# Designs tried in a protein design chat: VHH binders against J-type co-chaperone jac1, mitochondrial (jac1). Part 14

Target 1, 176 residues: J-type co-chaperone jac1, mitochondrial (jac1), of Schizosaccharomyces pombe (q9utl6)
Amino acid sequence: FHSSSCQSEAKNFYKQFEGDISDPPPKGPFDIDLGALKSSYLRKMKTLHPDVAQGKDAALAQRDSAELSKAYNTLKAPLTRAEYILQLQGINPVSEDISNSDPEFLMEIMDVHENISASRDSPEKLLQLSQENQGRKVQEINEIRKAMESSNWDSALLYVNRLRYWNTIDKILHDL
Key: E = the ipSAE of ESMFold2; O = the ipSAE of OpenDDE; V2 = 0.75 times the mean of E and O plus 0.25 times the DockQ between their complexes.

## First folded at step 8 (VHH; framework vhh_gocatamig_d2)

Design m03 (from f03 with L99T G102S H104T; at its last look DockQ between E and O 0.75; V2 from the best seeds 0.62)
Fold by ESMFold2, look of step 9:
Structure m03 (fold): chain B 176 residues (1-176), chain A 119 residues (1-119)
Amino acid sequence: as target 1 above (176 residues)
Amino acid sequence: EVQLVESGGGLVQPGGSLTLSCAASGFTFSSNALAWYRQAPGKKRELVAGITSGGSTIYMDSVKGRFTISRDNAKNSVYLQMNSLRAEDTAVYYCATRTFGSYTYMDVWGQGTLVTVSS
């Protein structure tokens, strides 16, 4: 790790878009105006793109554009946004498995895998499972929003871990 | 419209047995997990047992070895066989499922059936 600023100070990704998007929870909302975020990203990228910069400024522009791209890609997706917000709160967002501490979630996981296995050769059933999984993701995102905006970080971490799992299920369904 | 209807509750002596039934309609029963919950007066609701669409079961420690959950897809029904009943099992028992509706998942509950264990 090394600083990208002249003072070697750590910066958060929201500061890259200061003035264009709201502050993170708990000060601001979890949701981001994605249109505003994208517009801000594209405008700033035009001035930093290596093809526009010259000489020594080209090397700095390459580094700065890579940092801006990482900030954009992190904030635009609900899971990576939520993980980043937890990091801002000093909370490790990663957990390998929460199923053995939540029997209801374990049952839901088991049921989803059983249904996928039983439906492997049916495009109609796989489409239904994908639609159901989108519903699960929406519900987890709603719970994350609620938890973070009320500063309930234990719940936020729980629902972030659940959302990560359902994103994995999306990938499994896509690869069938 | 998703519907769950419990039956089979009643008064039973300690050490006795009782079978609860839950009749389901309005969703694809064979593709959904179902569960039994209970709530005693002034207590938090607790999960009692669950069964997946494929027949896998879970039980909370408080009932393991005494209760058995099962399903009959031909009758769209889930059962809870309760053996070796104790006074502490006195509660309203609810059948529940989570299913897709209104473009999101919905938690669906029955009205509940009262089980009273008393000598």
Scores: ipSAE 0.479, ipTM 0.775, lowest interface PAE 1.7, mean pLDDT 85
Fold by OpenDDE, look of step 8:
Structure m03 (fold): chain B 176 residues (1-176), chain A 119 residues (1-119)
Amino acid sequence: as target 1 above (176 residues)
Amino acid sequence: EVQLVESGGGLVQPGGSLTLSCAASGFTFSSNALAWYRQAPGKKRELVAGITSGGSTIYMDSVKGRFTISRDNAKNSVYLQMNSLRAEDTAVYYCATRTFGSYTYMDVWGQGTLVTVSS
């Protein structure tokens, strides 16, 4: 029983770009034409600009602009897009305790942290770890795609949580 | 070519012990995590035990206290000591590792070794 989090009556982000991008999974593909999305965003933003929005309340235009920006920024990145798609399905994308539910992932996390610790003084090794982490992200995105397009939402949630973690690893590696 | 070769499987009585070995080649063994999986008939493959490159270990709950995973980097080998074996431990056991390429990775598996626990 996925508690339908009362998503505020906010307009569906995909609907804001209707006609320019495909529907979300499972009806459409996980991948979005980012060029089309960007073009749509820019076109719509231009019409919402206070200088162009003849007769519209400036406050309303600003609100709509902010909502459009939020929609664009959410959909343009695989992780935030996937999280949003899960929300559309009434699934909270917030990670559960991974230690008991995903032992394989736990092992991988442990190994990564050990390797990072051991490589702190080697730029070359850190670069290698960064490349490996990119590989992990790519694979998680592929699995998210497959899961969502087949309406396997449990799997999708699992891989979204992994992807989120790998993004944090990127940050750690870049800060070293 | 990356290769994993398991050995040590066989028939054992309940309460008995068995040691599985996995010989690895074709990659930098010391930098890779290793794991043992098992698949029983009609069931999904499951992680039994894992060991990181640094030597940290994890176990599935059902084998904790009975199974021990270890590695010997000098021999490019990983082991699974199985004690107090039960009928439910009957499965094909697989050695596995993850290898990384340019912005990709792949899991590598051995051919597996059969462990049968029966009276």
Scores: ipSAE 0.679, ipTM 0.869, lowest interface PAE 0.7, mean pLDDT 91
ESMFold2, look of step 8: ipSAE 0.415; ipTM 0.732
ESMFold2 (binder alone), look of step 8: mean pLDDT 81; pTM 0.818
ESMFold2 (binder alone), look of step 9: mean pLDDT 81; pTM 0.818
OpenDDE, look of step 9: ipSAE 0.676; ipTM 0.868

Design m04 (from f03 with I58V; at its last look DockQ between E and O 0.53; V2 from the best seeds 0.00; counts 0 for: pae O 3.0 > 2)
Fold by ESMFold2, look of step 8:
Structure m04 (fold): chain B 176 residues (1-176), chain A 119 residues (1-119)
Amino acid sequence: as target 1 above (176 residues)
Amino acid sequence: EVQLVESGGGLVQPGGSLTLSCAASGFTFSSNALAWYRQAPGKKRELVAGITSGGSTVYMDSVKGRFTISRDNAKNSVYLQMNSLRAEDTAVYYCATRLFGGYHYMDVWGQGTLVTVSS
């Protein structure tokens, strides 16, 4: 019990920051005070520095600091935060390709890819496409927040998968 | 003034055919994405068929093989050919386009044309 309980507590990313951030949905809000999260992360990392620990304690400190870093990086970004919350609910955040089940979404994705391809030689048009994509991401994040705070997990999964596509579009535009 | 005007709706028997038209006023379609949506009473508005700016087409599963979207940029018009009509196709049909590049994919809408499939 003891060993399993300790590993379970270490793997709960929200518990790594207990007292400094709210609980995850549905108990708490989707949004996180990013300043509070960063401050908590930096403070806790100072106490886990491997150079301060000895022997087996040094190995535990290195493991704990890696887990804390993973928790921080997961919770600080809306997509990875949402994916983690779904996992806490027992839901696979990447369960199927929603573009095959939503023809409007498929059409929009195809149109965006065609517009990027047609605009590769125009920095001004690419900037416009990037700005439009930021708007899409904001809307999907708003829908994720609404769904998770009302315990509508099917909708949350839908919008998380949509946000993942738009994050991919961001990367495509950035790498051009 | 920007406007989309649908026409061609009416009463048809199951198995019949109908062609919807949508004409733009106040702007030119040119290379805009264009789509037909429908809304039946008590249901959410849903995409029926669309054609992207690059010419790719998308259809709802239930209309695939029965409906065909096409466009005529010279006439500033988009069409929906509906064949093998069924009672469940009864709805108000809306023409839509992406003109302004906002957050929502489609941002200009027509007033709609009623299609009733009965008997």
Scores: ipSAE 0.600, ipTM 0.856, lowest interface PAE 1.1, mean pLDDT 87
Fold by OpenDDE, look of step 8:
Structure m04 (fold): chain B 176 residues (1-176), chain A 119 residues (1-119)
Amino acid sequence: as target 1 above (176 residues)
Amino acid sequence: EVQLVESGGGLVQPGGSLTLSCAASGFTFSSNALAWYRQAPGKKRELVAGITSGGSTVYMDSVKGRFTISRDNAKNSVYLQMNSLRAEDTAVYYCATRLFGGYHYMDVWGQGTLVTVSS
């Protein structure tokens, strides 16, 4: 019984850009033409501006504008897009116990933290770790793509959680 | 050339012990994490045990308390001590590492060694 979390009757983010971008997986590809998405967003935003919105209530226009912005910001980034796609499938993208369910990932996390700790005084080593982390992110995105396009949602969830963690590693490395 | 070569597999009775070895060459051994995987017939490959460059270890739940992963950097080798072996431990065991190059990484695997636990 997948508890249909009452996702508020908010309009599907993909539908807001219908005709300009492809459908989400599994019907369409995971990757989005970001240029097309941006163009669509700007075009639609222009029509929602209070100065242009003929006869529409200013409050309604503001609400619609905010919703459009949220849709755009969600879909433009691979992680937030993937999380949203999982939500569309009724899957909570946040897993509480990643370590027990993914020992391979746990090992990688441990290794990364050890390496970061050992490299704190070396800008060159930190740069290398940053590059390595980018490589990890790219691979996770590739795996998310494959999983979602083949409707392998368990795998997709796994790799989304990994990607999320690697993003936190980026922040740690940048703060050093 | 980067290479991992497993050894030590064989036939063992339930409750028995076996030690697997993996000899590595062609990369900086001490700076890399290492792992043992296994694949049983008709099943997916799964992580059995991992050891970080710093020596921290991870195990799958079913082997905790029975298996021990260790490394010898001077010998460029990683080991898997397997005690209290069970029939369900029957699989081909693989040694593996991940090598990073710039913005990319690659996984390196050995050829595997067969472990059969049978009465």
Scores: ipSAE 0.691, ipTM 0.872, lowest interface PAE 0.7, mean pLDDT 92
ESMFold2 (binder alone), look of step 8: mean pLDDT 84; pTM 0.850
ESMFold2, look of step 9: ipSAE 0.599; ipTM 0.857
ESMFold2 (binder alone), look of step 9: mean pLDDT 84; pTM 0.852
OpenDDE, look of step 9: ipSAE 0.036; ipTM 0.490

Design m05 (from f02 with R103Y; at its last look DockQ between E and O 0.61; V2 from the best seeds 0.00; counts 0 for: pae E 3.1 > 2, grease 24.9 > 24.2)
Fold by ESMFold2, look of step 8:
Structure m05 (fold): chain B 176 residues (1-176), chain A 118 residues (1-118)
Amino acid sequence: as target 1 above (176 residues)
Amino acid sequence: EVQLVESGGGLVQPGGSLTLSCAASGFTFSSNALAWYRQAPGKKRELVAGITSGGSTVYMDSVKGRFTISRDNAKNSVYLQMNSLRAEDTAVYYCAARPWYSYGYDYWGQGTLVTVSS
């Protein structure tokens, strides 16, 4: 009952913006016109605002606005967008095995943590580490785009896991 | 200007040992992560071992327990002790360095050949 195909089809986030954004990979590009997505979201949200409806219509509008917001927030960011696309392909986007099979990635992880720890009292070094991390995120996003647009889902999963790590680092650095 | 110079390569019999050295100059050695890569004929270049600026180490699976990376910051040098050598360890070995402010290895040596044969 929780995995009903009827309910799963009704929750396709790309369909909520049909006509305003492209289809997901492999039919369309990984990248989304974020301006078009935001404009579509704001326009559709105006018709769902609770003070426009009453009674049962208000409850339905609240549910529909929550679904639209979830779709928007998922598609607007590369990591959550990529995770969602993997889910559309029947792939669990979360994995714990990446570091055991990629010593180069493990090395990079350890070095980044050590550099953050060593730089805790230096805003200049923390800023440089943040800029470096943005470069890492861009690299992983480029690899995700390439993998998904060529239907290489195993590679896409690999790079999504790498991007998730760098997003966590980015958040740590911004919160310091 | 920036230099990484590998040495210690050569011919060794299977089961033998060899120590590779890499002398660095032209940058702040102690703030760099260091690594050994290798490339065998017809294969992609691959990480063999790495050591962070803080001294943490990583190894590829096929060399774990046989190879040891170490660094001497006073001598600006990184080493690879290779024990129990096998024919498949035959490759050109490269020293590489990654500054703390970089997400990639910016500096590479020219390589030293290791040949393992009977």
Scores: ipSAE 0.349, ipTM 0.734, lowest interface PAE 3.1, mean pLDDT 86
Fold by OpenDDE, look of step 8:
Structure m05 (fold): chain B 176 residues (1-176), chain A 118 residues (1-118)
Amino acid sequence: as target 1 above (176 residues)
Amino acid sequence: EVQLVESGGGLVQPGGSLTLSCAASGFTFSSNALAWYRQAPGKKRELVAGITSGGSTVYMDSVKGRFTISRDNAKNSVYLQMNSLRAEDTAVYYCAARPWYSYGYDYWGQGTLVTVSS
């Protein structure tokens, strides 16, 4: 009795919205029409609603709904989308040691942290820092786009990691 | 005008020591991060060591335990103490300053050559 562990091949998130959004890089663009994605999500979710899914196993519908939501939430944000795309390529998007992999960036992060700390009592300075951080994020996203669309996955990974840290900085600034 | 002037480079034997100095002018030294970079022939420029305005330091792995970056704000100077030098440390060493917290803006010196050879 070979229990074929049907490892439920987690359905590719892009495939869940097939026909409504483009393929992921490198076949398609990094950017997604978020409106189209949302519309697709809502349409599909409606079909999974217990009131509409007459006769389907409620448990299955719930599972499918959860998976669809996960797919949508992953793809809608640049960072999580990029991370997912890396995963599709078999790349772990999380670097454990930034000090070894990107010491130059580490210096930048350290500087930003120190500057934030020094500016805690100045709303004007914090606003400026926030604006600067937004600029950094945009830059990283652009680099991710270029890298992924050209199948430069090492570069993509680098910039994804940087974006992750900038997002963290964004949260810090927001919480102050 | 921002100026960075490196000094202290030269020929040294493997296992030897050398101290690089960088004199900075044209910006508020104490509020900026400083760094040493190096570029070996045929290789890309790489960060060797950095020091934040707050005094925190970063080193590339290959120089950890051998090199020490320090700064003297009173003298507007940054230093790189290099111990246990190796042949692979041969490069032009550049002093860099980051006057702005903007991503990617660095000022650079002209560089000083360090040659490690028997």
Scores: ipSAE 0.277, ipTM 0.683, lowest interface PAE 1.6, mean pLDDT 89
ESMFold2 (binder alone), look of step 8: mean pLDDT 84; pTM 0.846

Design m06 (from f02 with R103Y G104K; at its last look DockQ between E and O 0.69; V2 from the best seeds 0.00; counts 0 for: pae E 2.3 > 2)
Fold by OpenDDE, look of step 8:
Structure m06 (fold): chain B 176 residues (1-176), chain A 118 residues (1-118)
Amino acid sequence: as target 1 above (176 residues)
Amino acid sequence: EVQLVESGGGLVQPGGSLTLSCAASGFTFSSNALAWYRQAPGKKRELVAGITSGGSTVYMDSVKGRFTISRDNAKNSVYLQMNSLRAEDTAVYYCAARPWYSYKYDYWGQGTLVTVSS
């Protein structure tokens, strides 16, 4: 009994910006014109503003505004966008235990953590580690793009999980 | 020039043991992560075991408790002790090193064949 959790038919985030942005993979590209997305968001938000929406229920307008904002914030970032696309495919983007599913990645993570620990007292080294981590993120995003555009969802999930982790590394490095 | 040279492969009976060695040269050995990969016929290359520069280890599930990866920085060598070998362990085993500037294993040996057969 797959409890089809009736997730209230929350309007597809891509549909919120229909006509202004392309369809999600595999129909469209993974990358979004962020300028177009932002412009679309601002235009639509203006119409939902209480000062403009004189005839609509204020509560409804607020709800719609909140949904639009959520859609925009989800689609504007590669990680959250990718996670959402996976969800559209019925895939849970939450990572399983990395130790069992991706031992190679686990090795990378372990090594990075060791390097960070060893470099805590060197701003120069930390900067280098940060740059390296940016490179990792870019690579993962590229792999996500390729995977999603080719409907390779298993690979997409793998790289999304990796990207998520690299984002956490950024935070660690930033806090140091 | 970076070189990785594997040795120790051969024919062994099921339940037997074998130790693979990899001699490395051309890079700072102590600062790099090392790994053993294997590729069976018709299968993709897969990580068998890895060891960080700090000595932390990772194993694929099927070899846990049977295989042990170790390193000797003084000898610029990495080892894979394989115990309780199984037919499914038959593969070409590759030594790999990850450069300090890379997040990938960019250096590979030529490989050594391990055949587990009765």
Scores: ipSAE 0.232, ipTM 0.643, lowest interface PAE 2.0, mean pLDDT 89
Fold by ESMFold2, look of step 8:
Structure m06 (fold): chain B 176 residues (1-176), chain A 118 residues (1-118)
Amino acid sequence: as target 1 above (176 residues)
Amino acid sequence: EVQLVESGGGLVQPGGSLTLSCAASGFTFSSNALAWYRQAPGKKRELVAGITSGGSTVYMDSVKGRFTISRDNAKNSVYLQMNSLRAEDTAVYYCAARPWYSYKYDYWGQGTLVTVSS
């Protein structure tokens, strides 16, 4: 079980920024100081840049800089951060049939898709739908924060799946 | 001024049928999603059925196959046909409307009481 513990800590994205950001839930908050995260990322990338390493050390620096970039990009966005935290808890962040388990959510999803389809020729309506979708995302992020900081992982998974739907809506609206 | 006025509630025997109506005014009815919610004594208000502005419908599991939601945009009205009524359907039923620009139901009626009792 020592080996499992060592592997978990060695591969933790939060550990790559240790001392610069807080621990993940449940030990620390869900929110991250994004300024501190970015500053830590840029500082560490400067020392890992491939052009400062030679030979086989250059290959290791390339791998390490790629992993640091992956950690940064994962932690900086609420959805990918939340999905990663669920993975740290041994929970598959991808689930099925969330809309089948919540008729009110299914209704909201269908209505949003219909409104987008009806508004495709109206930039003003599309902007309003985008703004409303940001409100949905903020609400889901608030619920994720509450659930994770209370170690309510079933609730956290539910709201992560809801947030994923709204991020998909963002992509649809962006592509219009 | 937005108004949603429910009607059609009353006393019905188990197995009976009832039609609820909700007349809307003061907003663009056709661009709103409509829903029926209910609240039984001592319980939280819950979604019974919903209908999108485009006519897609959803139902809570316990009413599927027994209740039908419909809308008539020309009359600014939404309906709930309730068949095979059971004692557990006893509640105050509320009509609600959600504008296309809102993520929650902004407009609510005063409710109509449905009592299913033998």
Scores: ipSAE 0.447, ipTM 0.780, lowest interface PAE 2.3, mean pLDDT 87
ESMFold2 (binder alone), look of step 8: mean pLDDT 85; pTM 0.854

## First folded at step 9 (VHH; framework vhh_gocatamig_d2)

Design p01 (from m03 with I58V; at its last look DockQ between E and O 0.75; V2 from the best seeds 0.61)
Fold by ESMFold2, look of step 9:
Structure p01 (fold): chain B 176 residues (1-176), chain A 119 residues (1-119)
Amino acid sequence: as target 1 above (176 residues)
Amino acid sequence: EVQLVESGGGLVQPGGSLTLSCAASGFTFSSNALAWYRQAPGKKRELVAGITSGGSTVYMDSVKGRFTISRDNAKNSVYLQMNSLRAEDTAVYYCATRTFGSYTYMDVWGQGTLVTVSS
């Protein structure tokens, strides 16, 4: 249930960790202390574990633990965190392929695919391409951070779509 | 270490032609995409043409059919053949590439070469 229409009237994933992590942009930073997030998640998960609950309490604990796990998994990764923040702002995080409207991005995409194709039989070259792709992801994350902390939601959406593409490239490289 | 050096700019009449050259050093040329950008007075720097390491090309719409980008990996050079030049092509032209290290990259620009198209 991640439709943009529910941000103010549904449980907020950040609220499940209130007191342990900062508020989302624009009030707080985009980055999350992942150690604090994980510690909060594990601590709260222990009080919800179904092994210690019975009957109706067990059913509620299972529901609450599933919701907490979804919140944790969403916030711990930059892409899903950014998509969720866009949803909180009423913005659909999915967009059309931006490569057709940005010739610089199109050239970068073409070059990456050509290099992957040319390197299929070389583990060394494939590793190098994966390292280069991590650099691309870091750059897009930096731009997402800047955009969200400045409330530049159009820019944030642009860079989220670029990051999603580089995540797809990661999957392609790892499947080879 | 990494360098790009442009040459071939000058004063040309409308309808004329120029060839720009970009000599590269300090990186593995054959594995990098290269591009030409331009900046006219008072305007933003804009992509003119790009060429991938595999030879695929991209052009801005206003130069399609008039400009041709090419590369010669044996000479570590990229060229921009400019035909049917017009006054609006007047700009400083820059050669650029992006090189990669471990989890990082660097944008490398030449110093630029001036092209003036005037009657």
Scores: ipSAE 0.463, ipTM 0.770, lowest interface PAE 1.9, mean pLDDT 86
Fold by OpenDDE, look of step 9:
Order: sequence, then structure tokens, then C-alpha cells
Structure p01 (fold): chain B 176 residues (1-176), chain A 119 residues (1-119)
Amino acid sequence: as target 1 above (176 residues)
Amino acid sequence: EVQLVESGGGLVQPGGSLTLSCAASGFTFSSNALAWYRQAPGKKRELVAGITSGGSTVYMDSVKGRFTISRDNAKNSVYLQMNSLRAEDTAVYYCATRTFGSYTYMDVWGQGTLVTVSS
């Protein structure tokens, strides 16, 4: 009797906020109304609160709450949202070795690291690098948007990987 | 205004050599990475070689060992030495850089120079 462990199909994060936010690409836009998302999250969270969820198993409520929070936190940020959308398409968003697949990007990251290294003692230069990095992120997000909304998933993956890296650069710069 | 002007393209026989030059103006040359791209007929534009502000280089696999990118900051110029040219190297070659504004960037391209490798 092989107990087919009903792997509870992880509920689509977009479905958790159905009616409040649009469908994911390519059916809907990549961008989400973050205000609407937050409002939806808070409203739903309120209903899951133990004080309100009279009669439901506390453990289930907690699980649902955790899932809702995960959904919210995933969708609220462009990178994690994009990664999730790729997953919905059956694409692993984990980047392959960047060095072999994206020489252009490799050049960029090398340049950035060199500049960071050269600027460590200059707050002004670090600020500039931070601003530049924000520019990179914005462009990657735009490209992700275009790619996903047009169902160009290979391109989407490429830009998601780039965005991921730029986020790490933000952290590096912030820590300096 | 940021400008890139390529030169040095032409007709060459297989096995021949060419040196492309790109003269840059309108930005702090020494602080920017530079790159050569090429676009063959009916194909997408592709990175051929790049050089960072610090002088590190990147090449596409098909040109490794044959092409060399270099820069001269004093002349605001980037070069692409192309040796052992092949028919498949036939393309319009573009010089490129990225310029940064306030929380944005733009890629700037030259007009390109045609390289034709043919017997």
C-alpha cells in the first residue's frame, strides 16, 4: 500500500490574492500594484488570526498564515516575483555558470568589482556606484517585464540572473 | 554627447588581419568599460570582446586566441586586433559603452564598420 503522499500542490501565490492583483505573465503584467497586494495580504491575514479563526485548528491557521506570508514576500519584490514566475513556467531560475553563458554580463561584473575595489575609501564614489547599480537593476527589471509579458522565457531567465547579481552588489556596497 | 566612431573595417582575405579602432568622446573614457560587438547578416548582434576600466578582457569563444581588445586611455580609443580572420567573421563591427545617469543607464553604439572576409 504505497501511501501516495498527496504532495499538496503548493497553491499558486497569485491565486492567493485573486481578485486583488492581476494574473502573472503572460496573462497579466509583470508589475503588481504593491498597495493592493499589501492590502490584500493584511485583509487575509486578519482572517487567519487565531482570534478570528474560531473553530479552525490552530496549526492549520498557522500554516496558512505562513503560506500567505511567503506568497506576499515572494510577489512584493521584483526579483523573487520573477523567479517565481519562471518556476510557474517550469523553469529553474537558478543561474548556470555566468562565465560561460553570458560574456557580456561577465564583463560588467568584472568592471563593477574593479570599480568597487578602487572606490572603497571614497564615500562619494561608492554612492555613485550605488546609483549606477540601481540603474542596472531598473533596466534588468524592464527587460524582465518585456520578456515575461511576451513569453520570452529564455530572455527572462537571463535578465533574472543579472538582476540577482546586481542585488548582491547592492549588499556589498551597503556594507562598505 | 557621447560618441563612438569606428574605423579600420574593410575587405580582407581569409587568414588576413585587420585592426579596428574606436574613438570615443563625451564621457570619462578611463572609467568605462568598452566592448566590440558584431552583427552578421541575418544574425543577432553578439559580443566579440570587452575590456573593463581596469583592463580586464573578455572574449567570445570563437575569437579567443585570434582577436585582442585593447584600450588607450590617453587617446580615448579602443582597438580590436583581428588575426587569422575567417569568413564567419564577416560582420558589421560596433564599438559600445555604457553610460550612467541618475539611476539609469544607456548603451551607446557607434555606427559600425564593415569587415568582409572573402577570397
Scores: ipSAE 0.657, ipTM 0.859, lowest interface PAE 0.7, mean pLDDT 91
ESMFold2 (binder alone), look of step 9: mean pLDDT 80; pTM 0.807

